# Designs tried in a protein design chat: VHH binders against Fructose-bisphosphate aldolase 1 (cfxA). Part 26

Target 1, 359 residues: Fructose-bisphosphate aldolase 1 (cfxA), of Cereibacter sphaeroides (Rhodobacter sphaeroides) (p27995)
Amino acid sequence: MALITLRQLLDHAAERLQGYGVPAFNINNMEQGLAILAAARACDAPVIASRGARSYAGDIMLRHIVEALAEMYPQIPICLHQDHGNNEATCLSAIRHGFTSVMMDGSLQADMKTVASYDYNVDITRRVTDAAHWVGASVEGELGVLGSLEKGEAEAEDGSGAEGKLDHSQMLTDPDQAVEFVQATRVDALAIAMGTSHGAYKFSRKPDGEILAMRVIEEIHARLPATHLVMHGSSSVAARLQDLINAHGADMPQTYGVPVEEIERGIRHGVRKVNIDTDCRMALTGQFRKVAMESPKEFDARKFMIPAMKEMEALVRDRFERFGTAGNASKITVIPMDDMAKRYASGALDPAVATAKAA
Key: E = the ipSAE of ESMFold2; O = the ipSAE of OpenDDE; V2 = 0.75 times the mean of E and O plus 0.25 times the DockQ between their complexes.

## First folded at step 11 (VHH; framework vhh_rezetamig_d1)

Design f5 (from e1 with S31Y Y55H; at its last look DockQ between E and O 0.53; V2 from the best seeds 0.00; counts 0 for: pae E 9.9 > 2)
Fold by OpenDDE, look of step 11:
Structure f5 (fold): chain B 359 residues (1-359), chain A 121 residues (1-121)
Amino acid sequence: as target 1 above (359 residues)
Amino acid sequence: QLQLQESGPGLVKPSETLSLTCTVSGGSISYRSYYWGWIRQPPGKGLEWIGHIYHSGSTYYNPSLENRVTISVDTSKNQFSLKLSSVTAADTAVYYCARSPEYFEDYFDYRGQGTLVTVSS
C-alpha cells in the first residue's frame, strides 16, 4: 500500500462530521513501529509516523522499517513525516527517501537554535512548500517558537530548540500573522506555539490558561477554519508513567504535560495533528526498567522489549480512541503522491482566502 | 452517583462459558475518558485484571486470558459483558466490573460489589 500524505490524511480528519485528530508518534526503531501499528490495526486507525530532527537509526533504516510495516499492515494508511526540518536540503532529502510529508521549521534558523524572523520563516517555508508540492509531498509549517511560558525558555529535543530567553510574543502564535503566513506559504498544516514544549518537563504545575494558551488555537481556528492546526509537545506525561519509571530505578522529578482533555479541546477547534513522543518514551522505558529490576537474571532483549512494546501499544490505542482517530483507517483510500501533485498544480488545495470581514 | 452492578450465574460447570453482565447507572458508558472492565479475585489470591473495553468496542485483555476472554459493550443499554470460555476450577473467583479512567490495567475509580462465580461440576 502506498504511503499517505499528511494533507490527504488531515483533510479526511477535518471533513468528518466530528472532526478528529491524528497523533503523530515518533518512530526510532522497529519496536516502536510494531507497537504503533499493532495499536493502529486494533483500532482501525491511520498512522503518522514521525522522525525527529535527529535520526537514531538513519534514513535508510527508518525507510525500510516503515516499508516493512506497510507491508505487514497493508490496510493501515501510514504517513511518513519528517519532523522539524531545518532547511531545504533536509526536507527534500526526506522526500527523496520516501517521506510523504515534511515539516519546515522556519521558526528557527538552520542551526535550530536561533529564533528566525518572520520574513525568514515565510521565505524558507514557501520554498520548501513549492518544491514539495511539485512532487505531491505535504508540508507543515511552524509559526511562533515552542517553549515554556513559565520559564520563557525553550527546551531542546533532538537538537531543536531556541536558545536564550524568549519573549511571550515570540512564544505565542499571532492569529493575524497566522493568516498571512498560511496564505504566503500555502502550507498544508500549521504548527502553533501556545506554551507547549518538547520533553517531559513542560509545566511546573497542572497547566491552566496562563501557561497553556489554548485560546490561541481557538482564535487561529476562527480566522483559518480550513487550516489544519498542529499541536507540538503534546505528551501528557501521566503521573502513572512517572511512577512506573521512578519505581524502577529512575529519578525523574515530578512534572506535568498537556492534559488529554485540552488536546481534545484543540481537536474541536481545528487541531488535526498532535505530536506525541515523550509519553511513548516513558511507556517503553518504564516497562523496560520494570523487567530489568524484577528479572535480574534476564538477558534476552526480547523479554525486555515485549512488555515495553505492549505498554506503548496501550498508550497509542488510548490516543487513537480519545482523539477520534480510531475507525478511520478503513475509510481512507490512499491517493498516490503523483495525483496529489496534480491537485496542487491545479490550485485545488490552495488555502482559502479569508474574506476580510469589512470592518 | 455512578454505580456498577454485576449480574449472572454464580455456578458454572467445567468447560462451559462464564457469562456476566455489568449494568452501569448514574453515568454513561459512552464517556470518552473511561474504560470499562472486569477484574477477579480468586480465593486466597490477589486481584487479577481480566480486560477492558472502550465504548467504541476496542478491547484490552490480560494476555494470560486473551484466548478465552471476550468483552462486549452495549451502549444502548449502558451495559458491558464478560465471557470466559473453557472454565476450570481455577476460574472460581469473585468477579467485579469496574471503570478505569486510564488505559492501565490496574487502576479503577469505580467498581461493583462483586459476584462470586464458582466453577464446579
Scores: ipSAE 0.362, ipTM 0.727, lowest interface PAE 2.1, mean pLDDT 93
Fold by ESMFold2, look of step 11:
Structure f5 (fold): chain B 359 residues (1-359), chain A 121 residues (1-121)
Amino acid sequence: as target 1 above (359 residues)
Amino acid sequence: QLQLQESGPGLVKPSETLSLTCTVSGGSISYRSYYWGWIRQPPGKGLEWIGHIYHSGSTYYNPSLENRVTISVDTSKNQFSLKLSSVTAADTAVYYCARSPEYFEDYFDYRGQGTLVTVSS
């Protein structure tokens, strides 16, 4: 019944002989939750259930949806995560409502659009981390802004993210700064800006660009082995799902994606949490639209949602399998938040910084 | 280079079970980036997806065939197999084993040379 913290889950992912990644799925309604947990049961996979920045269902509703899911699937550890928190109040409110993990996105100001300074990011993230760790909750921070290195441009997703032109220093995390940031803030997980390796990147692919992005991940992981790396903006199956949506009455512009192969490469280099939102929404919407077009007299909402849930379940199963998450739920014994708080207080979970041998 | 080779009987009697094995060489069936599947092409018709399997044993089947199809994997032999029960003349086709980087039913990036299976008395 107890919800797992992000820190415990990602420690488990990192400490297995064949380290794995954990997809974090946004849940906006009951149907998404049911599809995700059905896949989790089928795969024996732990779950990160995420509240997106837009707060569609709200903290109270999402907490109760997750509690119901935990009752229906008692064998599955569930981490309830608030994504892209814009200030201390948002993060602490989520913890008050039973979230075991929060993200303080100090890479942006409270409007979630304006790029923030490094000092602002450190200050607000440290304040959230201090409070969260006192009660055992995990904190994810972000250093850098998600965007395309090729285009020098960012797009918001789910109500969060910079829009418009960015310079390169905003889009690729500096490893030295990442070490400083983690030491100053003590985040449990760090979302990093690593550029993209999607379709446009592939046809204009530069060895230096890809090499630099992977080297950034590798260097950060080597220097911060206890801090788990997070990939944001990691939708990857957009082409076929976009075709499904557009074949059934939409005119959706092409959504760029990160091939699952690149996500798996990131996992091998220390990525432990991978945010998945757009893929799930496209899967649901595509099947919903297909029913609407093929059965124009249908009015029963369940006839639209059942196929949508099936497509989402298939996607979620794929991610649990490919990220190596499958098979791990039964291997986890959840540590209660009060005990996690004691571990933080003892210093056992303090950031570890690896340094080169002096001789 | 990655190679996929189909093997199994080329002639199957109606109502019996069609059984094929795909042997993978030059690559590992256990690598978690890929699905392994079966497609077929009846004479004069287009390709039809049968199903695929992940190395963990997770399967996805064409709904039109799912009541008759079993796909299995043997990672120790780097092989996966197809069993199609209760065959009829409509199941006569060239059968291909294939690899896919995705779970999608209509996408495969490598396939074998194919083996003709004829269902006939």
Scores: ipSAE 0.005, ipTM 0.460, lowest interface PAE 9.9, mean pLDDT 83
ESMFold2 (binder alone), look of step 11: mean pLDDT 85; pTM 0.870

Design f6 (from e1 with Y107R; at its last look DockQ between E and O 0.04; V2 from the best seeds 0.00; counts 0 for: pae O 9.4 > 2, placed apart)
Fold by ESMFold2, look of step 11:
Parts: C-alpha cells; structure tokens; sequence
Structure f6 (fold): chain B 359 residues (1-359), chain A 121 residues (1-121)
C-alpha cells in the first residue's frame, strides 16, 4: 500500500463530525518506529512519521524504515513527512527520496536562525508548493516565529514576563495575513503562532491571554476551513516524565511545556496536526535509565530497549486516544501521489476562503 | 457528584478468578478525558496499582500482574470490570475502582469506598 500524503490524511481528520487531530512523531531509529506502529495498530490510528530539522537517521534510512513498517503493518496508513525544510533543495530532495509531505519553513531564512520577511516566506513557500503539487506531494508552511520561541530567545528566559504582552503580535499569527499567505502559497497545512511555544505555556496561564489565542485559531479556521492548522512546540513535558528521568541518573532543569488539555482544546478549534517529539524521547529515555540504574550488571541492549519501547508505546496510544485519531486507520483508502497530482492540477484542492461572520 | 461503587464476591477460592464490577454514577464512563482503573491494598501494605482502561477498550496494566489481569468496559451500562485469574492468598486485599486523568499509575482524582476480597478455602 502507497504512503498517504499529509493533505489526504488531514482532509480525512477534518471531515469527521467532530474532527480529530493527528500527532506527528519523529522517528530516529527502528525502535521508535516499532513502538509508534505498535500503538497505531492497537488504536487503529493513521501515522505521521517525521524527519526533524536536524536529521539523525537521514532521508534514505527513514524511507526504508517506513517501507519496512508499512510492510509489517499494511492496515496502517503512514505519511512520511520532512519537518522544517530550510530551502527548495531540501524539500525537493526529500520528495525525491519518497517523502509524501514536506514543510517549507520560510518564516526563517535558510540559516534557520534569521527571521525572514513575509515576502520572502511567500516567495519560497510558493515555489516549493508549485513543484511539490506537480508530483502530488503535500506542503506545510509556517507563518510566525515559532522556531525562535522554541529555541528560547530573549523573552521569558530573560525574565521579561511582563514584556511578553508587548510581543503579542509576534506570538500570534494575524488571521488576515494567514488568509493572504494561504491564497498566495497554496499550502496544504499551516503552522501558526498560537501561543504554543515555551513562552506560550506561561502565556496560557492568563485566562484572557488563553481566550485570545483560541480566538485567533477559531478566526483562521473559520476563514480557511480547507487549510489545516498545525501546532509546533507542543511538547507537554509532563512532570512525571521529568521526575522519572531525574530519579534515574539525570539532572534535567525544571522545564515547562504545553499541557495536554491545551493541545486537545486546539484540536477542538480546528488544529489537525500536532508535532510530538520531546515527550516520546523522555518516555523512552526514562525507562532506559530506570533499567540501567536498577540492573547495573545488565549488558543486553534489548533489556534496555524493550521496556523503553513499551513506555513510548503507552504514551503514543494516549495521544492517539485523546486526539481522536484512534479508530480512523481502517476508514482510510490511500490515494497515490500520482492521483493526488491530478487533483491538484484540476483545481479541486485550491485554497478556499470563507467569509461567514459567526460560525 | 461522581460516585464509584465496587461490587462482586468478597470470597474467592485459590486458583479461581477474582471478578469485580465498578458502577459509575454522576458522570459518564465514555468521557474522553479520563481513564478508569483498579487499585488494591493488601493487609498491612500500601496501595498497588492494577491497571486502567479507556472507554474505547485500550488498557494499561501493572507489569507484575499483566499475565493475570483483564480490565473491560461496558459503556452501555456505565460500568467497568476487573478479572484477576489464578488467585492466591497474596491477592487478598481491599480493591478500589478509581478515575484518573492520566494513563499512568500515580494519579487518581476519585475512588470508590473499596471492597475486601479474601482468597481462602
């Protein structure tokens, strides 16, 4: 069975009576892939398997890992996605290696550090979507400075929490600009700044601020019902996972993440893709460390990895259930990329803008 | 007000199956926000987590018990159940049903009164 494109998967997520979200999990090795797909099979859930911005395994290894997983789990649709592409060459190289979805992150320049202008973002993203859509691949774009907040630039980390209100326009995507961006670029999915970065966790503690972030999401969704919203910086970093790791030989400073309830709220307001990586890595590493401390004479790598994979599987199952992803894999018939290309060429997938007042 | 009530036999013979039902009132077991679980307290010992179930049927079990435990849910009756097979005297305990907002074993926000189950004869 062919890999599913992001566009088809998120269209399916949006067309349900209540809609659901799809977690996107980074896969760096076989063990993560096995844990994620075991959870997907147990939950009857489709999967987004992602390559992060700084690759560990590389495109070729990940393509073959995903092909093997698709053979082992033929009932599970898998979308192979490259996250945070820095230019056209990166995105097109991923498509050449068999990725069905790419993200062009034009919110930053190619160095992935310098904030880019809106015009730069539109121009480079449009070039990627034009090329990707010719061959049926999906494109995710980004509007806002999400990556900078996740790296912990000078805001809350510099102790300027009160000054965070002064950065309101940088922390939240302008809905009018989002409509213009989608029409100009024709992205299939849009990552937006909705307060889900590290600063967003502190921002979400204020009821008025949280209400405003949800209104931005609702306004964008109401205007762009066919363009799927993506949450980045959405690691929950649960206190239990931090305690597990630190009880077993680590010294991680206390950090704050996005509560799972806030993620669920975003999904109820139209978010369809949720990037999850840190939580899975903490679950995996925490159990690995526990075995290492409790069984100091153990040498067999499998004795460390099997419990670690079980803990990751449990976390992934929770996300499939809470996001409403569970139960949907068996309802999907994958559309091959060549047929998706025909759909793009026909105009059937062109951006749609709604002007309804109150929904 | 949410209420959890355990029911089932208080005496079970060794090697047989312990079977309990939890009836939920004042709330829906079909909530997407909660897990439904069982914990127990053997005489003179602390609480021990047995397992959780989500309303969809997805289960999480204590590894030390997982070969003997089955937790099930009946959403039409607003109930969930515990079966613990091949019991011994070590399984004598007060059994509680509980609700948790988390899939893991260390958080419960509501629990029942508990029911003593004695393994003897």
Amino acid sequence: as target 1 above (359 residues)
Amino acid sequence: QLQLQESGPGLVKPSETLSLTCTVSGGSISSRSYYWGWIRQPPGKGLEWIGHIYYSGSTYYNPSLENRVTISVDTSKNQFSLKLSSVTAADTAVYYCARSPEYFEDRFDYRGQGTLVTVSS
Scores: ipSAE 0.083, ipTM 0.617, lowest interface PAE 6.4, mean pLDDT 82
Fold by OpenDDE, look of step 11:
Structure f6 (fold): chain B 359 residues (1-359), chain A 121 residues (1-121)
Amino acid sequence: as target 1 above (359 residues)
Amino acid sequence: QLQLQESGPGLVKPSETLSLTCTVSGGSISSRSYYWGWIRQPPGKGLEWIGHIYYSGSTYYNPSLENRVTISVDTSKNQFSLKLSSVTAADTAVYYCARSPEYFEDRFDYRGQGTLVTVSS
């Protein structure tokens, strides 16, 4: 089966009688890929496989991993997505290497540290979108800066994150501005800043509306009902996973992530892509540590990774089920990128902007 | 088939410690890294989560009960236990032991039949 574009996948998610969300899981190695696709097969779920800003194994290796996975699981649509691209070269390089979707993170300058102006964001995102659409690749944009509303700071992940203190106005996507942004750039999906951050230490307490601004999602959806919204940094960092890790040689402080119920809330309000990385990391490394501690004489890497993969698989399955992704893989017929390109060229996929009802 | 069964006294005096044990059969407490928890339902009230334990012994408690609750696990017996100290009439409830494959404390896929514990002088 051919790799699916983000746009096609999210359109499907939105058009179903009951709209659903698709988790986007980071993939850095073979084991993560196998875990994700095993879960996908079990749940009949489509997959977004994301690569972060920094590559662990490199573009070539990752491409071949995903190609292998696609061959092994021909019934599962797989979207290979470049997360947090910093410029045109990065995004286009990804497309050249088989990525069907790219994120242009224009919320930051190319250094992925400096907050960018709105004009900068619009300009660079539009350029990438135009280029990608010519070949049928999808583009995710980002408006607002990801970070903790509690701290007024961003967390850096894989070299991506704003430095310094941030104003809340920078960290929350403006709903009115979102309308303009989507219209100007024609992105296929819009990442929303609403208090989530990367990493395990998202919140110091169970989040409420003050530090996780789900209202922003709702407000944007009201204005852009046809636009696919994306939640970043949306691992839940479950207590179970914390315990798994800490029981086996780690010492991570108690922390809180995004409640799954809130993610589900987002999905009911136009969220179609949910980025999850930390949870998978924790599941994988937690079981790895367990084997290390319980089997001190073990030296076969396979004996470590098999349990690790199973733990990650379980997590992934849970998310497919909770987000409504499960049961949808078999319903999708993948559209080749060349045909997607024709659709873009015809204007069929242009954003429909609803006139903001004056609140 | 996995089965959970609560056992312990049905009557506890005020200020004493409530003690219950859950015996698990048809599956191993250690095998699948589940949470094993306790919930209770006071008369006329909804279900309240008490806490749970991981096979390794790691615990997580309801903050409202944290100072009074101790949950332990015995993997050799395939059992886990609840201790609730300094009980009052407010602790009268049907107590259930349960297994959680979920990543949240209040979700369970298997539960015992429950046992009524009455706090009375």
Scores: ipSAE 0.007, ipTM 0.274, lowest interface PAE 9.4, mean pLDDT 91
ESMFold2 (binder alone), look of step 11: mean pLDDT 86; pTM 0.878

## First folded at step 12 (VHH; framework vhh_rezetamig_d1)

Design g1 (from e1 with S100T; at its last look DockQ between E and O 0.09; V2 from the best seeds 0.00; counts 0 for: pae E 18.9 > 2, placed apart)
Fold by ESMFold2, look of step 12:
Parts: sequence; C-alpha cells; structure tokens
Structure g1 (fold): chain B 359 residues (1-359), chain A 121 residues (1-121)
Amino acid sequence: as target 1 above (359 residues)
Amino acid sequence: QLQLQESGPGLVKPSETLSLTCTVSGGSISSRSYYWGWIRQPPGKGLEWIGHIYYSGSTYYNPSLENRVTISVDTSKNQFSLKLSSVTAADTAVYYCARTPEYFEDYFDYRGQGTLVTVSS
C-alpha cells in the first residue's frame, strides 16, 4: 500500500484551521504495531510509525511489519520513519528499505553521544536532505541537544542521547541558528531542544512551561511559521502508568514526564510531530507485570501480551484525540513519492522565513 | 470556576430509560484536554464508573453497562448526556457528572453535586 511522506502529513496537519499534532510511535514488535493501528482505525487517524530500539528490530523487519499493517488498514495513511539516524549510510539504508521519512540527527556525532558542532550538523544534514529529496523522502533534522534543564544532564536511553553534564546553552535550540539551519539544510521538520530528554526519568517535579523552555518553541515558530516543529522526549510518564508498573513488582522511581497540556500548548505554537515511546513501553510493561503477578502459573506469552496491547491501544487513542489527529485519515490523499520529488526539485517546498520582529 | 450541574427526572419506572443531562458552566466541553463522564453511587456501595465522552464524540463505557448506556455531547449547548435503558431497581443511585483530565476512567478532578434517581414501580 502507498505510504505517506512525513512532509505531506505534517503539511496537512498545519493547514487545518487550528492545526493538529501527529504522535510518532516507536514500534519494537508486531504487538505494538497492531495496537497502534487498531487505535488509528478507531479514531480515523494517520500514523507515524517509527523504528524502535536500534538493536531490537531492524529496518527490514519494521518495513515488513508496516507493509502488513498497511494491507490490514488500507484506509490509514502510514508514514514509515527512521528516527535518530547517525550518518548518511543509516538514513540512505532506511530509504532503500522503503522508509518515506528519515531523521538525520547531526546534533550529535556518529557515536550518538558526543555533541557535534553546528557546521558538522549543517553539512551532514544537508547531504542527507539532498539525497532524500531526489527520491521524494522527507528529512527531519535536530538543532540543539536533548537534556533536562532541571538536572543539567541528558540520559542516554535506547542508544541515543548525549552523556554527562551539559550546559543549559547546549540543551536549548538557538532561534537564530534555527533559521539559518533550516535555510541551509532544507529539512522538512526540525526537532527542538527545549529541556526534554529521552526515557522515563525526566523531572523531579511536575514541570511547567518555563522549565520546558516553551519560549524557545514560540520564538522559533514566529520566525519559521511554515517549518514543522518536532518534540522529542515528550512522553507524559503518567502517574497511573508508574503506579501500575510499581504495584506489580517494579522498582521504578516516581517521576514526572511532559504534561499532556504542555504538549498541547506546543501544538498550538507549531509543533506538528510528537515522539511517543516511554508511555507506550510503560503501558505494555505494566500490564505484562500485572498478569505475571496475578497469574503466577501463567506461561503463555499471549496471555501477557493481549492485555498489554489493550492498554497500549487505549493510550494511543487518547493521544490521537488530545493532539487533534483523530478524524483526519479519511481527509488525506497520499501523494506519490515521484510527485513529492518533483515538488522538491521545483523549489515549491523550499523553506519560508517570516520577517524580523522587534525584540 | 468550572461548574457541572445534573438535571433530569428523579423517578424512573422499571424497564424505561433513565435520561440525565449535565450542563457545564465556567469552562468549555470542547477542550481537547478532558473527558466528560458519568459515575453513580448505589445505596451503601462505592462509586461506579459508567462511561465518558470526548468532545469529538468518542465514547468509552464500563463493559458491565455498555449494552444499555449511551453518552452524547452537544457542544453548542455546552452539555453532555446519559441514557441508561431497561432500568431496574439495581439502577437506583446518586448519579454524578464529572470531568476527567487524563484518559483513565478512575480519575475525576470536577464532579457535580449529584442527583438521586430512584427506579420504582
């Protein structure tokens, strides 16, 4: 079935009267894919399916999982996205395997641990964008380094993220550089460093807009109103999910994620893609642990995974509703990749920059 | 200053349909941040979740009641409603409308004063 590119999907999200956000769900296995698409069918929502943990499922497995999902759910546009690409080879390999969207994360060097220079980021991202756009694929870039402003450090989870202590200036996207970066690289979407991090252990208290540095997103959107912004590390880490896991044999420290209302604020100000992984993993793990504790003689994996999939489906439905994604799948006609390539070649999709504003 | 107010008949005959309306004031039910729901408390028992609705019309029901329950929303009147069909004496309870700030049905941050509905022949 025809997969939608990230650029087309996010353009659709931005052109609505109020605009909407699209959650991007990492997929590590068949069960996550089934839960996500069941929710998408129920909500009439388009889907961004992202490559899960790098060492777990490869591009080939994910391509086949998504092909099967597209066949089962032909009414649902699916964008197949490779997250946190570390170099050109990773990104081009994903495109070769049928991904319609890739992320080149040039904010880190190829080890995905060492902070990279701005010049390095521009150069590698531009090269990926040039190649991807020749065939109509979309590119997400990142400017700034993910990290918690409260802790002054990043946590490397799932193999991506800077290590050790960081200065606050390393963890926030510079709006002036964002304009230059988008013009130089022609990325379709830009991930914003705004004080979030990957993983379940994000904050020691419930964050507010100042802690998340929401001013950064508002300023960038004002200057780049047509550029689609991406939130990474933006799982809510809901208290109920933490309680579910810890009531059933886990020893996970209580903490806070990004409140859904702050994600919704980001969407009002130009965020169009919101990466969701930790919440989904907690939902699955929590139900798995519940079955293990309540049925200690159970050994059939399906008896663990079926309730886990139900919990994840409920979470995914909630996010489609809260982000305004619901009701939009039936309004989208997928543009073929060859036509997207022609649009890029013509300059029709070139970056737009708003006029300067007073400080 | 969000307020939720239940309205509807306090007496319903067996086998008929219980019908309640919740009027929301001091806030909008069209918010993407909340679900709008119904709970009840039968005499001498704890609270029982009935179901809730999102402003888009998406509904979620307690499985034990779902074949008898309809929840609807009228955004133009800032109201949502409950219909419970085929009632019996077991459906006698205090009925509350409530707001849920998260997607789980067990969490309510605002609740109406409640209205007693008695099912009697």
Scores: ipSAE 0.000, ipTM 0.125, lowest interface PAE 18.9, mean pLDDT 82
Fold by OpenDDE, look of step 12:
Structure g1 (fold): chain B 359 residues (1-359), chain A 121 residues (1-121)
Amino acid sequence: as target 1 above (359 residues)
Amino acid sequence: QLQLQESGPGLVKPSETLSLTCTVSGGSISSRSYYWGWIRQPPGKGLEWIGHIYYSGSTYYNPSLENRVTISVDTSKNQFSLKLSSVTAADTAVYYCARTPEYFEDYFDYRGQGTLVTVSS
């Protein structure tokens, strides 16, 4: 089966009677891929396989991992997605290497550290979108800077993260500006800044509306009901996983992630893609530590990875079920990218924008 | 030791609402690591998962029962409850309240003794 584009997948998610969200899981190695696809098959769920800005395995290796997975699981639509692209070259390189979707993160300059102006963001994102659409690849844009509203700063992940202190105005996507952005760039999905950050230490307490601004999602959805919204940094950092890790030789401070119920809330308000990485990391390393501690004589890496994969698979399955992703893989017939390109060229996929009702 | 105990009427009329309460002792339902759920076993059939609730009130239901099921939690009483509306004979079963670790909905590490609920006119 051919790899699916982000746009086709998220359109499907949005068009269902009950709209659903698709988790985007980072894939860095074979074991993560296998865990994800095992879960996907079990749940009949489509998959977004995401690579961060910096690759652990490299472009060639990751491509071949995903190709292998596609061959092994031909019934599962897989979207290979480049996360947080920093410039045109990075995005186009990904497409050249078989990625069906790219994120142009124009919220930051190409150094992935400096906050970019709105005009910069629009310009670079539009250029990438135009180029990608010519060949049928999907583009995710980002408006606003990801970071902690508590701390007034961003966390760096995979080399991407704003440096310095940030104002809340920078860290929350402006709903009116979002309308303009989508119209100008014609992105297929829009990443929203609403107080999430990358990593395990997203919040110092269970988040509320002050530090996780889910209202921003709702407000944007009201103005852009047809635009697929993306939640970044949306691992939940489950207490169970914290306990698993800490019970087995770690000293991880208590922390909080995005509550799953809030993600579900987002999904009810136009969120169609949910980025999850930290939870998977914690699942893997938690079991790894457990095996290390409980089996001190074990030296076969497979004996560590098998339980790790199982833990991650369970997590992935849970997310597929809770986000409504489960049961949808079999309902999707993948459209080749060449045909997607024709759809873009015809204008059939142009953004539809609703006029904001004056509050 | 954690204990779960079901309570409620053992007989419900068709079209009425089945209502059960689970009382948890020996541990707090406010734990961040677990869901609190309900399962049932009809006579001659296997176990069926009904749904679960997190201490925060977040719920997840079996899609086959979603429209009829309501699960609630009372952290102050260390209890959670099940309501199943519009019952039929098909809802006759032994009902169990159970605890499950996060994202392990197919595994229950603690379960009540179960209570038979019969739907009959």
Scores: ipSAE 0.020, ipTM 0.304, lowest interface PAE 6.3, mean pLDDT 91
ESMFold2 (binder alone), look of step 12: mean pLDDT 86; pTM 0.875

Design g2 (from e1 with S100V; at its last look DockQ between E and O 0.06; V2 from the best seeds 0.00; counts 0 for: pae E 17.7 > 2, placed apart)
Fold by ESMFold2, look of step 12:
Structure g2 (fold): chain B 359 residues (1-359), chain A 121 residues (1-121)
Amino acid sequence: as target 1 above (359 residues)
Amino acid sequence: QLQLQESGPGLVKPSETLSLTCTVSGGSISSRSYYWGWIRQPPGKGLEWIGHIYYSGSTYYNPSLENRVTISVDTSKNQFSLKLSSVTAADTAVYYCARVPEYFEDYFDYRGQGTLVTVSS
């Protein structure tokens, strides 16, 4: 019936006896949407459909694609989320076009490359949350700049992110600042910098908890148990997908993604939204390239895209199962945005800070 | 052509360390597309994942066992190994080594024939 807000969805994820995570999948076309929703139906899983910072579909097309998907799959709650918004206008435009959730990425200036000050981040994020909450939309903020701890270097995610060398203090979220930020901005979800990088060229070695700085997650969650944490740059960058595309005409350097086991650890400690994009793009591209090479006379786009969609569907289904998302769609009754707005106005959704433990 | 073969003692005393080696033949353990894992099946029960290792040395363990498990790899011998410390009768099982495609981390596309390890005084 109605699209679900991010806040309602992540509250549901957190309120289970064993909290679950929800993968957020970037979509750029109908085929990705169909693959994601086919997997969601098969798994009884709610969906976050994200517009990335450099999506060529735009707000209007994506809204209509998702509206059609909601009509095709009325039993599946779908959150329509705009990722990495660069200013108030971008975020409010998405809400006007029917997005139920937006991210204001105030950790960067509007160019989405220059690191912003903390005060800038608080100010612009608060302006977005004030406006969004008046109409019931959810807001994700970001504190810290994504980058690889091993490389000490920032990398872009879908055209958004700092570039160049960073030190560890720029790449990790300060837990004390996280509490202050959430109280000042009232974000529904917080993307944190914990040493992951954006894009396909991630770690030089297989990451583990030390590389991902899991302590940052644990410290923030202990202080902010009701604030939902977001992992950005969390695609696995599966080696079989890299082998598939490289066997069929690509030349990608070998890299490692975030192992699903490490994502599961993050979910146990308060991560509720996990951004997945690179693996999906590799699955599609890999199968497309395979058809192109093995069937050089083939010209029908559907012959390329149907296997690509099947590969993506399998990947998405695996993530719904591994993150604990599966089995939850049928347990959710969507709250309309007008009712969410009333909840925000009442103070029922105001930030909660855990009582400081006595020293 | 790829073959995995478990080797090691079939009897282990309680509180001691269970130690197994898997020898890979017909293929290279240094493949970037695969993990190398250990699973076990206690009598009358289903399969239980113990852990796996990438050829570079990165390890991933079942949380229920991680304080007792060490998995290691020797790429020069095309082998990987399992050590499970402080065993009890509950650790009696058929132990398999297996290849895990990274793409399907819960799936084992090749595994050994298995070796029964009994924990008994």
Scores: ipSAE 0.000, ipTM 0.152, lowest interface PAE 17.7, mean pLDDT 82
Fold by OpenDDE, look of step 12:
Structure g2 (fold): chain B 359 residues (1-359), chain A 121 residues (1-121)
Amino acid sequence: as target 1 above (359 residues)
Amino acid sequence: QLQLQESGPGLVKPSETLSLTCTVSGGSISSRSYYWGWIRQPPGKGLEWIGHIYYSGSTYYNPSLENRVTISVDTSKNQFSLKLSSVTAADTAVYYCARVPEYFEDYFDYRGQGTLVTVSS
């Protein structure tokens, strides 16, 4: 089966009677891929396989991992997605290497550290979108800077993260500006800044509306009901996983992630893609540590990775079920990218924007 | 207010199957946000997670009990059930049904009052 584009997948998610969200899981190695697809097969769920800005395995290896997975699980639509692309070259390189979707993160300059102007963001994102659409690839844009509203700063992940102090105005996507952005760039999905950050240490307490601004998503959805919204940094960092890790040789400070209920809230308001990485990391390393501690004589890496994969698989299945992703893989017929390109060219996929009723 | 209530026989013979039902009230079992699970506490021991089920029928069992455990859900009755086969004295415990907000074992936000099940000849 051909790899599916982000746009087709998210359109499907949005068009269902009950709209659903698709978790985007980072894939860095074979074991993560296998865990994800095992879960996907079990739940009949489509998959977004995401690579961060910096690759652990490299483009060639990751491509072949995903190709292998596609061969092994031909019934599962897989979207290979480049996360947080920093410039045109990075995005186009990804497409050249078989990625069906790319994120152009124009919220930051190409150094992935400096906050970019709105005009910069629009320009570079539009260029990438135009180029990608010519060949049928999907593009995710980002408006606003990911970071902690508590700290007034961003966390760096995979080489991407704003440096310095940030104002809340920079860290929250402006709903009106979002309308303009989508119209100008024609992105297929829009990443929203609403107080989430990458990593395990997202919040110092259970988040509320002051530090996790889910209202921003709702407001944007009201203005852009047809635009697929993306939640970044949306691992939940469950206490169970923290305890698992800390019980087995770690010293992880208590922390909080995005409550799954809030993610579900987002999904009810136009969120169709949910980025999850930290939870998977914690699942893997938690079980790895457990094996290391409980089986001190074990030296076969497979004996560590098998339980790790199982834990991750269970987590992935949970998210497929809770986000409504489960049961949808079999309902999707993948459209080749060449045909997607034709759809773009015809204007059939142009953004539909609702006029904000003046309150 | 969400309430969970266990029901079933309090006495089971060795080698037989323990069967319990949990009736949920004050909320729908057909929720995306929660799993529905069973836990038990043997006398003098800590809580042990048995397993849980999603409203769609997806199940997760404790590996130590997986071969003997079956959990089912009836959304029309707003109930879910536990079957534990080939019971021994070691299965004597207070059994609780619980709502689980995540797939992780031993985490729950609501729990029934529990029912004692004794395995005895």
Scores: ipSAE 0.030, ipTM 0.370, lowest interface PAE 5.3, mean pLDDT 91
ESMFold2 (binder alone), look of step 12: mean pLDDT 87; pTM 0.882

